# Ledger of designs, part 9: VH-VL binders against RNA-binding protein 12 (RBM12)

Target 1, 78 residues: RNA-binding protein 12 (RBM12), of Homo sapiens (Human) (q9ntz6r430to507)
Amino acid sequence: FCVYLKGLPFEAENKHVIDFFKKLDIVEDSIYIAYGPNGKATGEGFVEFRNEADYKAALCRHKQYMGNRFIQVHPITK
Key: E = the ipSAE of ESMFold2; O = the ipSAE of OpenDDE; V2 = 0.75 times the mean of E and O plus 0.25 times the DockQ between their complexes.

## First folded at step 1 (VH-VL)

Design e07 (framework fv_imsidolimab)
Fold by ESMFold2-Fast, scan of step 1:
Structure e07 (fold): chain C 78 residues (1-78), chain A 123 residues (1-123), chain B 112 residues (1-112)
Amino acid sequence: as target 1 above (78 residues)
Amino acid sequence: QVQLVQSGAEVKKPGASVKVSCKASGYTFTDYYMNWVRQAPRQGLEWMGMINPSGGDTRLNQKFKDRVTMTRDTSTSTVYMELSSLRSEDTAVYYCARTYDYGWSEYTYFDYWGQGTLVTVSS
Amino acid sequence: DIVMTQTPLSLSVTPGQPASISCRSSQSLLYSDGETYFYWYLHKPGQPPQLLIYEVSNRFSGVPDRFSGSGSGTDFTLKISRVEAEDVGVYYCMQSIELPYTFGGGTKVEIK
């Protein structure tokens, strides 16, 4: 149960992702924030959820704000 | 077609409050943030804040946060902006404007605007 | 707040001649997602503002090809290749990379 995140602030850390998905049971060790070859964050990331209910709840956080920027939350399909 | 229809012109005394409405149609109301932007006579555009129609949560410009409240009614697809403690410099045309989001796209811009509501604050 | 500075304040253009409007931001509008959160709007007399250009250079639906946007980072330009009477109004740049969203002071375009 993974979601793809887009639009993350360049300063975003794992703690911000945890707060963004507050009250959902995330796999904290699964949090990944992507970085480009220049060492800067790309604004992309993904995170795993422990159960389907919280995964579906996470998709409802789409376009909600992390600080002063909204985050896109997308399903990952196989 | 997407339409944003605002309430009519208001004339208020200093110290009063005004509540402007913006009724949306032609799309899923809860899928798009709504912004309020104003323009005072012979001045530029000024962003006041935005509301998430789904949750009702708001992000307000700090300049207005002590005087402005934004609310919505999902049953009528209407957003409201209430400005209190009116001053003469609040005389302006107030616009609602929809924030665009396009699927996988990261774009966020104001694609549709209401016709505007003139608020005149006069003593 | 991010400050958006437009030049010139106004310009009068002979019909059919080109026009160029500049906008400078106080910090880079390039975000970590690779996008530049910069837009141009036109406020025509008696009408609400309308979107012209999104993400620096993309024309919004229905916008004539005589309008073009360019730039990067902090410096942006809107060009009208041949100004027509219907292009009269005040042009505004805007950033949405961070809250509060801010607009430039506007550039009034009028026909000579």
Scores: ipSAE 0.005, ipTM 0.638, lowest interface PAE 10.5, mean pLDDT 82

Design e08 (framework fv_imsidolimab)
Fold by ESMFold2-Fast, scan of step 1:
Structure e08 (fold): chain C 78 residues (1-78), chain A 125 residues (1-125), chain B 112 residues (1-112)
Amino acid sequence: as target 1 above (78 residues)
Amino acid sequence: QVQLVQSGAEVKKPGASVKVSCKASGYTFTDYYMNWVRQAPRQGLEWMGMINPSGGDTRLNQKFKDRVTMTRDTSTSTVYMELSSLRSEDTAVYYCARGSYEVYWGDTYYYMDVWGQGTLVTVSS
Amino acid sequence: DIVMTQTPLSLSVTPGQPASISCRSSQSLLYSDGETYFYWYLHKPGQPPQLLIYEVSNRFSGVPDRFSGSGSGTDFTLKISRVEAEDVGVYYCMQSIELPYTFGGGTKVEIK
């Protein structure tokens, strides 16, 4: 159960992803925030969920705000 | 059928707090964010913040962050906005407005489509 | 905060004539999903505000087709093809791409 994140703030860290999906059972060591060749975040990331119910709840967070910006939450297959 | 009904007008002294209620009916209360927007006399609309009635989490305009609290009661489908340390410039009509719809899958809209009738709050010495 | 600038401040229109209102944002309202997070509201005397146009050009349910929205990026226009008495009020643009949501200063439309 994995989602693709797009639109993450430049300063986003793992703790922000954890807070964004608060109340859902995240596989915390699965959190990945993509970085470009200049060392800055690209705005993209991935995270896994332990069960299907929380994965489906995570998809409902699509276009909700992380800080002052909303992020896109998309399904991906493993 | 979808309605937002707000509490009545309030008159407060500077330094007091006010708590305005907004009762929702005709839809699933926890499916939509609720926004608070105010309008001071002879001024434009100003967004104060929003609450997710499902989780109770809020996003507040930084201008009001230290003074505004938004809460909800799911058993009565009611949202509350409390503004503390009132000043004369807080005299305004306060509106609640239904916001974005949370869906499992589909487009999320960030407009405010249903508005309460407004609550006049007057702050005077 | 994103600043929304509306022009004109007010306008008086003879019934049946067209009206045009402009709104400019201090930053682009186009998001990476291809959508533009821009809206028009109408605040009639004695009533709460009501949604007219969402995401630049989409008329909200029940809004007459004499209302049309257009624009992109930072420059937006609301047009009323034939103004009627019931269209009197203050028109506000709004953005929701970033928090806080911000409104334009409003444009008052009056009938001559």
Scores: ipSAE 0.044, ipTM 0.758, lowest interface PAE 6.7, mean pLDDT 85

Design e09 (framework fv_imsidolimab; at its last look DockQ between E and O 0.43; V2 from the best seeds 0.00; counts 0 for: pae E 6.9 > 2)
Fold by ESMFold2, look of step 2:
Structure e09 (fold): chain C 78 residues (1-78), chain A 122 residues (1-122), chain B 112 residues (1-112)
Amino acid sequence: as target 1 above (78 residues)
Amino acid sequence: QVQLVQSGAEVKKPGASVKVSCKASGYTFTSYYMNWVRQAPRQGLEWMGMINPSGGSTRLNQKFKDRVTMTRDTSTSTVYMELSSLRSEDTAVYYCARDSYDWEGYTYFDYWGQGTLVTVSS
Amino acid sequence: DIVMTQTPLSLSVTPGQPASISCRSSQSLLHSSGYTYFYWYLHKPGQPPQLLIYEVSNRFSGVPDRFSGSGSGTDFTLKISRVEAEDVGVYYCMQSIQLPYTFGGGTKVEIK
């Protein structure tokens, strides 16, 4: 049960993703924050949840804030 | 008005280290990567690395990774570059440069510090 | 590392005449996003480097319109339509598509 994150602040780290999804059961070490070949964050990421209930709850946090930015949360396809 | 003000010139002996500071003002310090670029006499520009001032993570040119450390202090809006085990070939002007990183894809060094001359001699 | 090759190494220009500087990269600088991570800087004597052109052809704020950039992929050109005394210095191309960021070797522009 994975979601795709878009709009992450360039300073975001795993701890910020964990806090954004607090109370939801994230698969340990499943958080991925994307970086481009130029060494800079793209604003994209992925995270996996252990069960469908938490996955659905994660999707409901679409366009909620991390710091001063809205975070897009999308279901992923393959 | 964006300003990057660097520490003053230094003279060092081979084997010593140097720590150059770069104090930023006029913008949100934690929103932009800071780069370090140097120019040795009669040579071109050479990128040394960059730091994300928000979290302190760095990306270093492999040429320097064993000898360079970059840190920051968000309370003073200051980035530091420390180069250890100095050699005469490290004699150069060292510049900090703000990265203009933008989610729309424009990435370049838009503001530069005044430069810090580091002279390594016996 | 991406090698950036500039030609010529130097040029002497009569004031008011045009100048042209070439830069070639060892790999394409066109990113999948559609942006080309290529830039021109001018390093005047006694000053820090200054940005002239970003993303191939866009003049940075305050840069006179006699400077123009062009090119794509691996081949890029900076043109100065009429060189003035204040244009003296060393011009560098740069790529930021991948680490380490690299500069060209420089082109020294002098006034005759």
Scores: ipSAE 0.017, ipTM 0.714, lowest interface PAE 6.9, mean pLDDT 86
Fold by OpenDDE, look of step 2:
Structure e09 (fold): chain C 78 residues (1-78), chain A 122 residues (1-122), chain B 112 residues (1-112)
Amino acid sequence: as target 1 above (78 residues)
Amino acid sequence: QVQLVQSGAEVKKPGASVKVSCKASGYTFTSYYMNWVRQAPRQGLEWMGMINPSGGSTRLNQKFKDRVTMTRDTSTSTVYMELSSLRSEDTAVYYCARDSYDWEGYTYFDYWGQGTLVTVSS
Amino acid sequence: DIVMTQTPLSLSVTPGQPASISCRSSQSLLHSSGYTYFYWYLHKPGQPPQLLIYEVSNRFSGVPDRFSGSGSGTDFTLKISRVEAEDVGVYYCMQSIQLPYTFGGGTKVEIK
């Protein structure tokens, strides 16, 4: 149950992703934040949920804000 | 207001190590990257590396080949830069510089420490 | 590494006269996001470096309007319309599109 994240703040860290998906059961060490050649986040990432219910709930967080950025949450095949 | 206050001047022998501190105030310490930049005498500015807000990750200029260690202490809002195996060419003024890069996406150095002179001589 | 080349090395200017500094990067500093990761700093004697211009042409807070930045891609220019005594120092361009971040060699501006 993986989702693709787009629009993450460039300073986003794992804890921000965890907070964004608060109360949802995230697979430990499944959060991936992409970084570019400048050493900063590209705004993209991935995260896996432990169950389908939380996965579906995560998808419902689509277009909610993290900081000043709204986050796109898309289903993705692992 | 944002302030970055660095530790005092250091005099070291070749082969020794030096640890420079940079105490930050006036902003959310855990939200910004911190950079280190140095200037050798009669030379320009040289980027050494940066440490992320949490202190769990650093990105270093490969020129220093693992001689640099950057750390940060959240409890004291202080960032440290340690340079080992010092050489005469490491004589320089070392600056900490806050990275403006936050939720807005800019990545420039908006605030600087006053600088720390490190002299390496036999 | 991205090489930043500044010209001239030094510049002596009569107060009230204009000054122009050039900076060229070895590769484009335009990011796919639309940002151009190019900046100007001034290092005054006895002070730490200070930001003048960010993203090519934006004056940082407190920077007088006699300073202006322009350029695109790999070629950039800093202009001072009327040089004042307080403008004395070494000017540096910088890129942050790619690690390691790199600075130009600097341009020393003095008053005649």
Scores: ipSAE 0.137, ipTM 0.804, lowest interface PAE 2.1, mean pLDDT 92
Fold by ESMFold2-Fast, scan of step 1:
Structure e09 (fold): chain C 78 residues (1-78), chain A 122 residues (1-122), chain B 112 residues (1-112)
Amino acid sequence: as target 1 above (78 residues)
Amino acid sequence: QVQLVQSGAEVKKPGASVKVSCKASGYTFTSYYMNWVRQAPRQGLEWMGMINPSGGSTRLNQKFKDRVTMTRDTSTSTVYMELSSLRSEDTAVYYCARDSYDWEGYTYFDYWGQGTLVTVSS
Amino acid sequence: DIVMTQTPLSLSVTPGQPASISCRSSQSLLHSSGYTYFYWYLHKPGQPPQLLIYEVSNRFSGVPDRFSGSGSGTDFTLKISRVEAEDVGVYYCMQSIQLPYTFGGGTKVEIK
């Protein structure tokens, strides 16, 4: 039950992903934030949910804000 | 508005450690990376590393591997740079510099601290 | 590491005359996003370094219009159309496309 995140702020770290999905049971050690060669987040990431209900709830947070940027939340088929 | 105020000059013996502080004000501390840059006498600027004050993660220049530690205290809006196993070559002015925040992804050092002179002498 | 090479090492300029400083990077600073991670800083005596130009040609807030940056890829130039006494200092180029961030060796500008 994974989602793909796009539009993450460049200062984003695991704690921001945890806060963005507050009240949902995420697998915290599954959080992946992509970083570029310059040491900053690329704006992309992935996170796994422990159950299908929370996975579906996470998809409903698509276009909600983390800081001053809206986050795209997309399903992953693999 | 934006201010970065560093701790005062230090004189250390070879083999000692030094911890320099940089207190930020006038902006949201956790929204901007903080960099450390040094300049040894008659030398150019050298990047040491950076810290994300939000989560505390760091990216360090490999040249300072195992000798430099960067930390922050969000309650006081302060970043710290600790350099251990000091050598005479570490005599330098150490600067903190704020990495600009821009969602277009670019970065530059828009504000700098006044500098902290660290002298390593026997 | 990306190597940043500045020329000349120093310049002595008569007030009101132009100055030109070059910086060359060992690899392209153009990112796939279209952004070029290249900057100019001025280090005045007794002061911390200050940002002059970001992303090749954009003047930072408060920087006089006599300063202009240009270039692309690996070749960059900073021009001062009319050098003034307050422009004395050491100029540094910088890249931040990859770690470690690196600076040029500096160009010292003095008034004759």
Scores: ipSAE 0.272, ipTM 0.771, lowest interface PAE 3.2, mean pLDDT 85
ESMFold2 (binder alone), look of step 2: mean pLDDT 91; pTM 0.927

Design e10 (framework fv_imsidolimab)
Fold by ESMFold2-Fast, scan of step 1:
Parts: C-alpha cells; structure tokens; sequence
Structure e10 (fold): chain C 78 residues (1-78), chain A 122 residues (1-122), chain B 112 residues (1-112)
C-alpha cells in the first residue's frame, strides 16, 4: 500500500510527511524523499501505509496543502 | 505581491569586494531557494550559485567558488552575494532569482530582482 | 558542464509572423524520474529576465498561448505563433539537471 507524492516543498523532511498524513497509520521507515542529480529535492516522494483503509484515506488528501504547496497523492502498487 | 528588491548600483576598483543585497517580500522567505545570476555587457546569463534561506547552505558555481560568498538574514528576509578580488570582467548586472513554487515546486526562476549594476574600473 | 547551444543568434520578424528558436544540450536533460530539467526565459530591454516555459512545454502563469515549447532529451524548440511588439528581447534556454545551471547564449528577437 504505497502512494507516490509530487509537489513536496524543497525543504520537506520526514516530519512534514508525517504531519501531512496525520491520523493515518504510515510506515515511518518507508518515507522516501527523492533528490535529483543536482542534489536538490525533486519534489517527489513515497510513503507506505500499514492498512488498506488508511491507504484509501491518504488518496483523499490529493491536492491538499503542505505549507504553501498542494501535494499530489497518486496510487502505486507495492 | 511577491517581490525581490535589490540594492543600488556600485562602482568598485579592481581588487575590491562588493556585497549586493536582495530583500524578499510577499512570501515565506525560508521556503524557496534563492539563486544569483549575472550578465556582463554584450554577454549572456551566467549562474553564480544558490542558497537555501532556511539552513543557509549554499551551492556555488566552481568558476566563482574562491571569490563568492552567499549569506542570508532571516529576520529581514534578505539574501546577500559578496564577490571579492574584483576584476574588470566582473562588470555586470547581478540578479537574484527565486526558484518556482506555490502549487508546483520547480527549479525554474519565477521571480527576479530588478538587477544591480556593478562596474569595476581602474 | 552541460553546454546549451541556441540558434539562430538573432531573428528579425515582421509583426504577426511566426518565429522559431532552437536550443540543444550537450547531454540529455531527461532524468530517470521522467522529468526534463529545461526552461525558457525572455529578457526584455530594461527589465529583468522573465520565465516563459518550465519543464519543456508548460507555460508559466500569464504567458500568452501564442508561446509554445516542445522537444525532448537534447533538442528543444520555442515557437511564437504570431510575434508581437511586446515579444522583442533576448530568449534564453536553461538546464538544471546538473550543477552548475547553464544558459544558452541567447537568441535576439527584433521587429522589422
């Protein structure tokens, strides 16, 4: 149960991803924030959820804000 | 209302240093990288480096590494670019530019300062 | 460093006619993520540069739809379907896949 994240702020850390999905049971060790070849965050990330219900709830957060950015939340198959 | 306002024109002698400021307003200063780009007369645009205003970390073009320093002051939302050991070839308009962000994060430079002319002459 | 080569160096256009500007990179700008780190800017006389196109083909907010970007990998094109007086200036491409960020040499667009 993984989601792909796009639009993350360049300053985003694991704690921001945790807060964005507050009340959902995420696998905190699964949080991955991608970095590009220039060493800067690409705005992309991945998060795993422990159960299907929270995974579906996470998809409902698509286009909600993390700070001043709306975050795209897309389904992917683990 | 997002705006970058730079300090005024400077005239310097070879060997001197210049410090250009760029004051940000209308957005969260620490949430966007700031870049410095210059343009010498009759030449194209040249990237000098960038600073993360949150932590203060910088990534500099190797061409300028030994002479350029980038800093910021979060209390005034201001970024500084200091260039030392000035040469006539450093005569240029210096721009600060913010990396794109609001709904989509990007490396694109969406907001630019008005530019600061630095003239180096003997 | 990645070298960005623009052609032509200058272009003189009758108002209302189309214009096409090319940019070639010495290395592919396509990342394994599927993102292409390529941008177009317009530098008008007396003004700072302004963003026109990001990620090859996306028009920045407020940019007229007569501007369109296309291309992939190492070859990119900016097209203006009908050049207007306000479009006069120097156009620059840029890459950000690798440090240092590099710009093309510029293409000057003038009205006849």
Amino acid sequence: as target 1 above (78 residues)
Amino acid sequence: QVQLVQSGAEVKKPGASVKVSCKASGYTFTSYYMNWVRQAPRQGLEWMGMINPSGGSTRLNQKFKDRVTMTRDTSTSTVYMELSSLRSEDTAVYYCAREYGDYVWSDAFDIWGQGTLVTVSS
Amino acid sequence: DIVMTQTPLSLSVTPGQPASISCRSSQSLLHSSGYTYFYWYLHKPGQPPQLLIYEVSNRFSGVPDRFSGSGSGTDFTLKISRVEAEDVGVYYCMQSIQLPYTFGGGTKVEIK
Scores: ipSAE 0.006, ipTM 0.674, lowest interface PAE 10.4, mean pLDDT 85

Design e11 (framework fv_imsidolimab)
Fold by ESMFold2-Fast, scan of step 1:
Structure e11 (fold): chain C 78 residues (1-78), chain A 122 residues (1-122), chain B 112 residues (1-112)
Amino acid sequence: as target 1 above (78 residues)
Amino acid sequence: QVQLVQSGAEVKKPGASVKVSCKASGYTFTSYYMNWVRQAPRQGLEWMGMINPSGGSTRLNQKFKDRVTMTRDTSTSTVYMELSSLRSEDTAVYYCARGHYTYKWGSYFDYWGQGTLVTVSS
Amino acid sequence: DIVMTQTPLSLSVTPGQPASISCRSSQSLLHSDGKTYFYWYLHKPGQPPQLLIYEVSNRFSGVPDRFSGSGSGTDFTLKISRVEAEDVGVYYCMQSIQLPYTFGGGTKVEIK
């Protein structure tokens, strides 16, 4: 169970993704923050959840804030 | 909580096949890659390959690719490693080990099974 | 294949004294994602191998503070500040930046 993230602050690190999904059982090694050819973050990322219940709870955090940006949380299939 | 329980010791003749099982519990089985690592007597650790339990796809060490098959059964949370055309140098302890999930690789091995001794002798 | 070379092959330590183990890789283990795909494992007699250090310097859950990892690129060190009887075993380094994953040859740590 994977979600796609859009709208991440360009300074966002793995620890910010962990905090955004606090109380949910994420696979910390699955956190991916995308970078463009210029070496700068694109604002996109992916993260896996260990179980379906927490995956569904993660989808409910769509449009909540990380710092001063709201985060889009979308389902994806692997 | 996380446990990997392997099948018992096997004694095989040269040319036979062996199938070792590894039953996972305490986590979501399909969320982590499972790796197989062996240790022959007087030798170090050797990586054999890995399986993604979600889709069943494998990445195998080319040294073993013609003889090793890795499969899984999601209904029992069990991974299998079958090694065919056994030789005396395949005598080893075989371990399953859980890899951290990544989009490219399962990286480090955080939990290991107890090991299965496979002896190949006439 | 990436070759992992460990030194020394064997080490005898008086209890309470420090120990240092080195591992060298044939190419850099630093990825463009900023992570270094390098790990230390301990294989104690009668037990399965166990993870000690992940990504160069991070102690795995339950690993005592006396263990520390350091290094970068191709040269890595595991230090035990004061060796205890339960630290006896064979230590292995590993890389996972490239398939196949490869281990060092191991360093056996014994008590004098």
Scores: ipSAE 0.000, ipTM 0.584, lowest interface PAE 16.9, mean pLDDT 81

Design e12 (framework fv_imsidolimab)
Fold by ESMFold2-Fast, scan of step 1:
Structure e12 (fold): chain C 78 residues (1-78), chain A 123 residues (1-123), chain B 112 residues (1-112)
Amino acid sequence: as target 1 above (78 residues)
Amino acid sequence: QVQLVQSGAEVKKPGASVKVSCKASGYTFTSYYMNWVRQAPRQGLEWMGMINPSGGSTRLNQKFKDRVTMTRDTSTSTVYMELSSLRSEDTAVYYCARSYKVTYYHGWYFDLWGQGTLVTVSS
Amino acid sequence: DIVMTQTPLSLSVTPGQPASISCRSSQSLLHSDGKTYFYWYLHKPGQPPQLLIYEVSNRFSGVPDRFSGSGSGTDFTLKISRVEAEDVGVYYCMQSIQLPYTFGGGTKVEIK
């Protein structure tokens, strides 16, 4: 149960992802904020949810705000 | 200097276990996955698995899942790979390799490799 | 598992001449995110493998422009426009779109 995040503030940290998905059972160890080869954040990331219900709830956070940016929340397909 | 330094060569008997270390320096240890890749004599490269140093979660090649354990120590920026029930076919050079994260379990590329650890399994 | 097939097994090249190595995957390496999770590595004698090309055609930092990667879907090619002595080694393709990550069998490049 993983989601792909796009539009993260470039200063975002794991704590901001945890707060954005507050009340949902996230796998904190799964949080990743992507960095490019130049060492700068790309604005992308991903996180895993422990159960299906919270995964579905996380998808409903799509286009909600983290600070002054809206976050895109997309399912990851395999 | 950004580098990965592995422990020295090991000689083991069949049925024994071996634990190889990989110490990272010069970068934020928890920002990259760490992979283990081996190469047996006259064989190609074979991916064994990876660990997320941030929380310690692993994804292992099912070929090795019953015998391989990957762990890390964030205080020393070191990753460990332990392979048990050794067979002669496990004789190989074992490499640790760092990867950028793109999506969960889709590592980007292996841009930094350790020098390799030769493990010899013989009776 | 995704199978990566490399050809040829080995190449013996005169210095300054071009070389071409092929890799075929058993299924497409293009992800819905638009990225193709395909890479080329060079394993030189006495050294660990080193990254040459990522995402099909992007040269990694410090890689000479005589190296180029191309391809799409399941068919990929690595070209060296002018082989130099320091290019000797075994070249490996790799995919990371699906676990387990898999490598091609390798292509050994030697100088004549």
Scores: ipSAE 0.000, ipTM 0.620, lowest interface PAE 14.7, mean pLDDT 82

Design f01 (framework fv_retifanlimab)
Fold by ESMFold2-Fast, scan of step 1:
Structure f01 (fold): chain C 78 residues (1-78), chain A 121 residues (1-121), chain B 111 residues (1-111)
Amino acid sequence: as target 1 above (78 residues)
Amino acid sequence: QVQLVQSGAEVKKPGASVKVSCKASGYTFTSYYMNWVRQAPGQGLEWIGVINPSGGSTWLDQKFKDRVTITVDKSTSTAYMELSSLRSEDTAVYYCARDYWSGEDYYFDYWGQGTLVTVSS
Amino acid sequence: EIVLTQSPATLSLSPGERATLSCRASQSISDYGYSYMNWFQQKPGQPPKLLIHAASSLQSGVPSRFSGSGSGTDFTLTISSLEPEDFAVYFCQQSYSTPYTFGGGTKVEIK
């Protein structure tokens, strides 16, 4: 159960993704944030959830803010 | 067959609290999210919030965050919605609705019969 | 929050006529080829019944005379030929983002 993230703040780190999906059972080792040569997030990422229910809850956070940016949370089935 | 059976009508005074139940049967309770929606007499539908029955995590509309608590009892496959500090504008039919994931979208596929909560002095 | 506006508020028609109901969203609710618009039917004293999900997908058990269309901000529910049991209130609902929101409803009444 994976979601694709778009619109991440350029200074986003794994801890911000964990906080954004607070109370959901995320696979922390699955967190991928695309980083550019300068070491900052490019705005894209992926994260896996351990169960379907938390995956569904994650999709409900679509357009919620992380810092100054609203986050797009899109379904990706594996 | 899937069924959602809600508790009976309630009459409350302003300032009281009400707790509505929604008993699920015919499916694995913890595999589907449960939403709560209300409808004031003659008005439209208003989403209150949702619960993940597996972990108990909830997400509420900002309008209800200070007054609503949603919980589940997994042993009885029952979801609860408690609304406190009742006022006359809380008079409404309250529905539970199951959240289905098709692989591409979410939709409320099954609904409880509704619980009328009347708040009057 | 995403605001959904339904029109008309009331539609007076006779059995056998075609009904066309509109729902407009305050912002796009379409992404990656999907539109997160659902339609419900509600009769007095009953809970809402799901008719259409993802703008155009007919829910199992719903008669084929019901169809949905649209994308972005403009959506339509069509009943090709009204049956007596179709006179009801219809609500659109977006599942694109929380809080989930509903339109104000369109009442389809017998003329």
Scores: ipSAE 0.005, ipTM 0.635, lowest interface PAE 13.4, mean pLDDT 83

Design f02 (framework fv_retifanlimab)
Fold by ESMFold2-Fast, scan of step 1:
Structure f02 (fold): chain C 78 residues (1-78), chain A 122 residues (1-122), chain B 111 residues (1-111)
Amino acid sequence: as target 1 above (78 residues)
Amino acid sequence: QVQLVQSGAEVKKPGASVKVSCKASGYTFTSYYMNWVRQAPGQGLEWIGVINPSGGSTWLDQKFKDRVTITVDKSTSTAYMELSSLRSEDTAVYYCARGDEYYWSTDAFDIWGQGTLVTVSS
Amino acid sequence: EIVLTQSPATLSLSPGERATLSCRASQSISDYGYSYMNWFQQKPGQPPKLLIHAASSLQSGVPSRFSGSGSGTDFTLTISSLEPEDFAVYFCQQSYSTPYTFGGGTKVEIK
């Protein structure tokens, strides 16, 4: 159960993702924040959830704010 | 009272290194990004880099990446910027400046050190 | 890197007049309804002072005669009625992407 994140602040770190999804059971080792050639976050990321209920709850956080940017939370489709 | 206090002026020879310190007080040091900016006499502002004091992650302007190291000492709430292989064109006032609190991405530099003049002369 | 171009380089005005300062970015610095443009004032011998963050948010303690506007690539700092202490150099700065960059500055000087 993975979600795709878009709109992450360029300075976002794993702990920001953990706080954004607080109270949900995330696989902390699964957190991936994409970095471009300039060494900063591209605004994209991925995170895995341990169970389906928390995955669905995560999708409900779509367009909530992390700092001063709202985050897009999308399901990953095969 | 939030303040950043920098080390005093330095005079260096070409090829030397300089390490400028920036001591923070009045806030939680590890909760805010710390930036370094320089200004050559009569010129504009040039961003050097930023450090997250909590994790030590840095982002540098590409032109400085081979010569600049930014570090922190959390026990003394002090940030450091070391610039090596000094050239005369590195003569400038060097500032530390506080960025955003950890969770806020504006990275507006709201508190600045007083500046450290580094003069590179033979 | 994102290049910021400020205009004019020098603005000569009298106290009481309105000052309008422009800053243009080489690419958009706005995302998700937010613009990563900051404005600073600098007086001789002093570090820069933050006036406006996020394009239009007035920094605490800064007089209300200062205002910022714009989005995307085109930004403006306005001083509605110049006071004697406002004659200084003003810099725009983007925090959208590293390396962070500053404009070349606009000097507001007494006519």
Scores: ipSAE 0.005, ipTM 0.634, lowest interface PAE 12.4, mean pLDDT 84

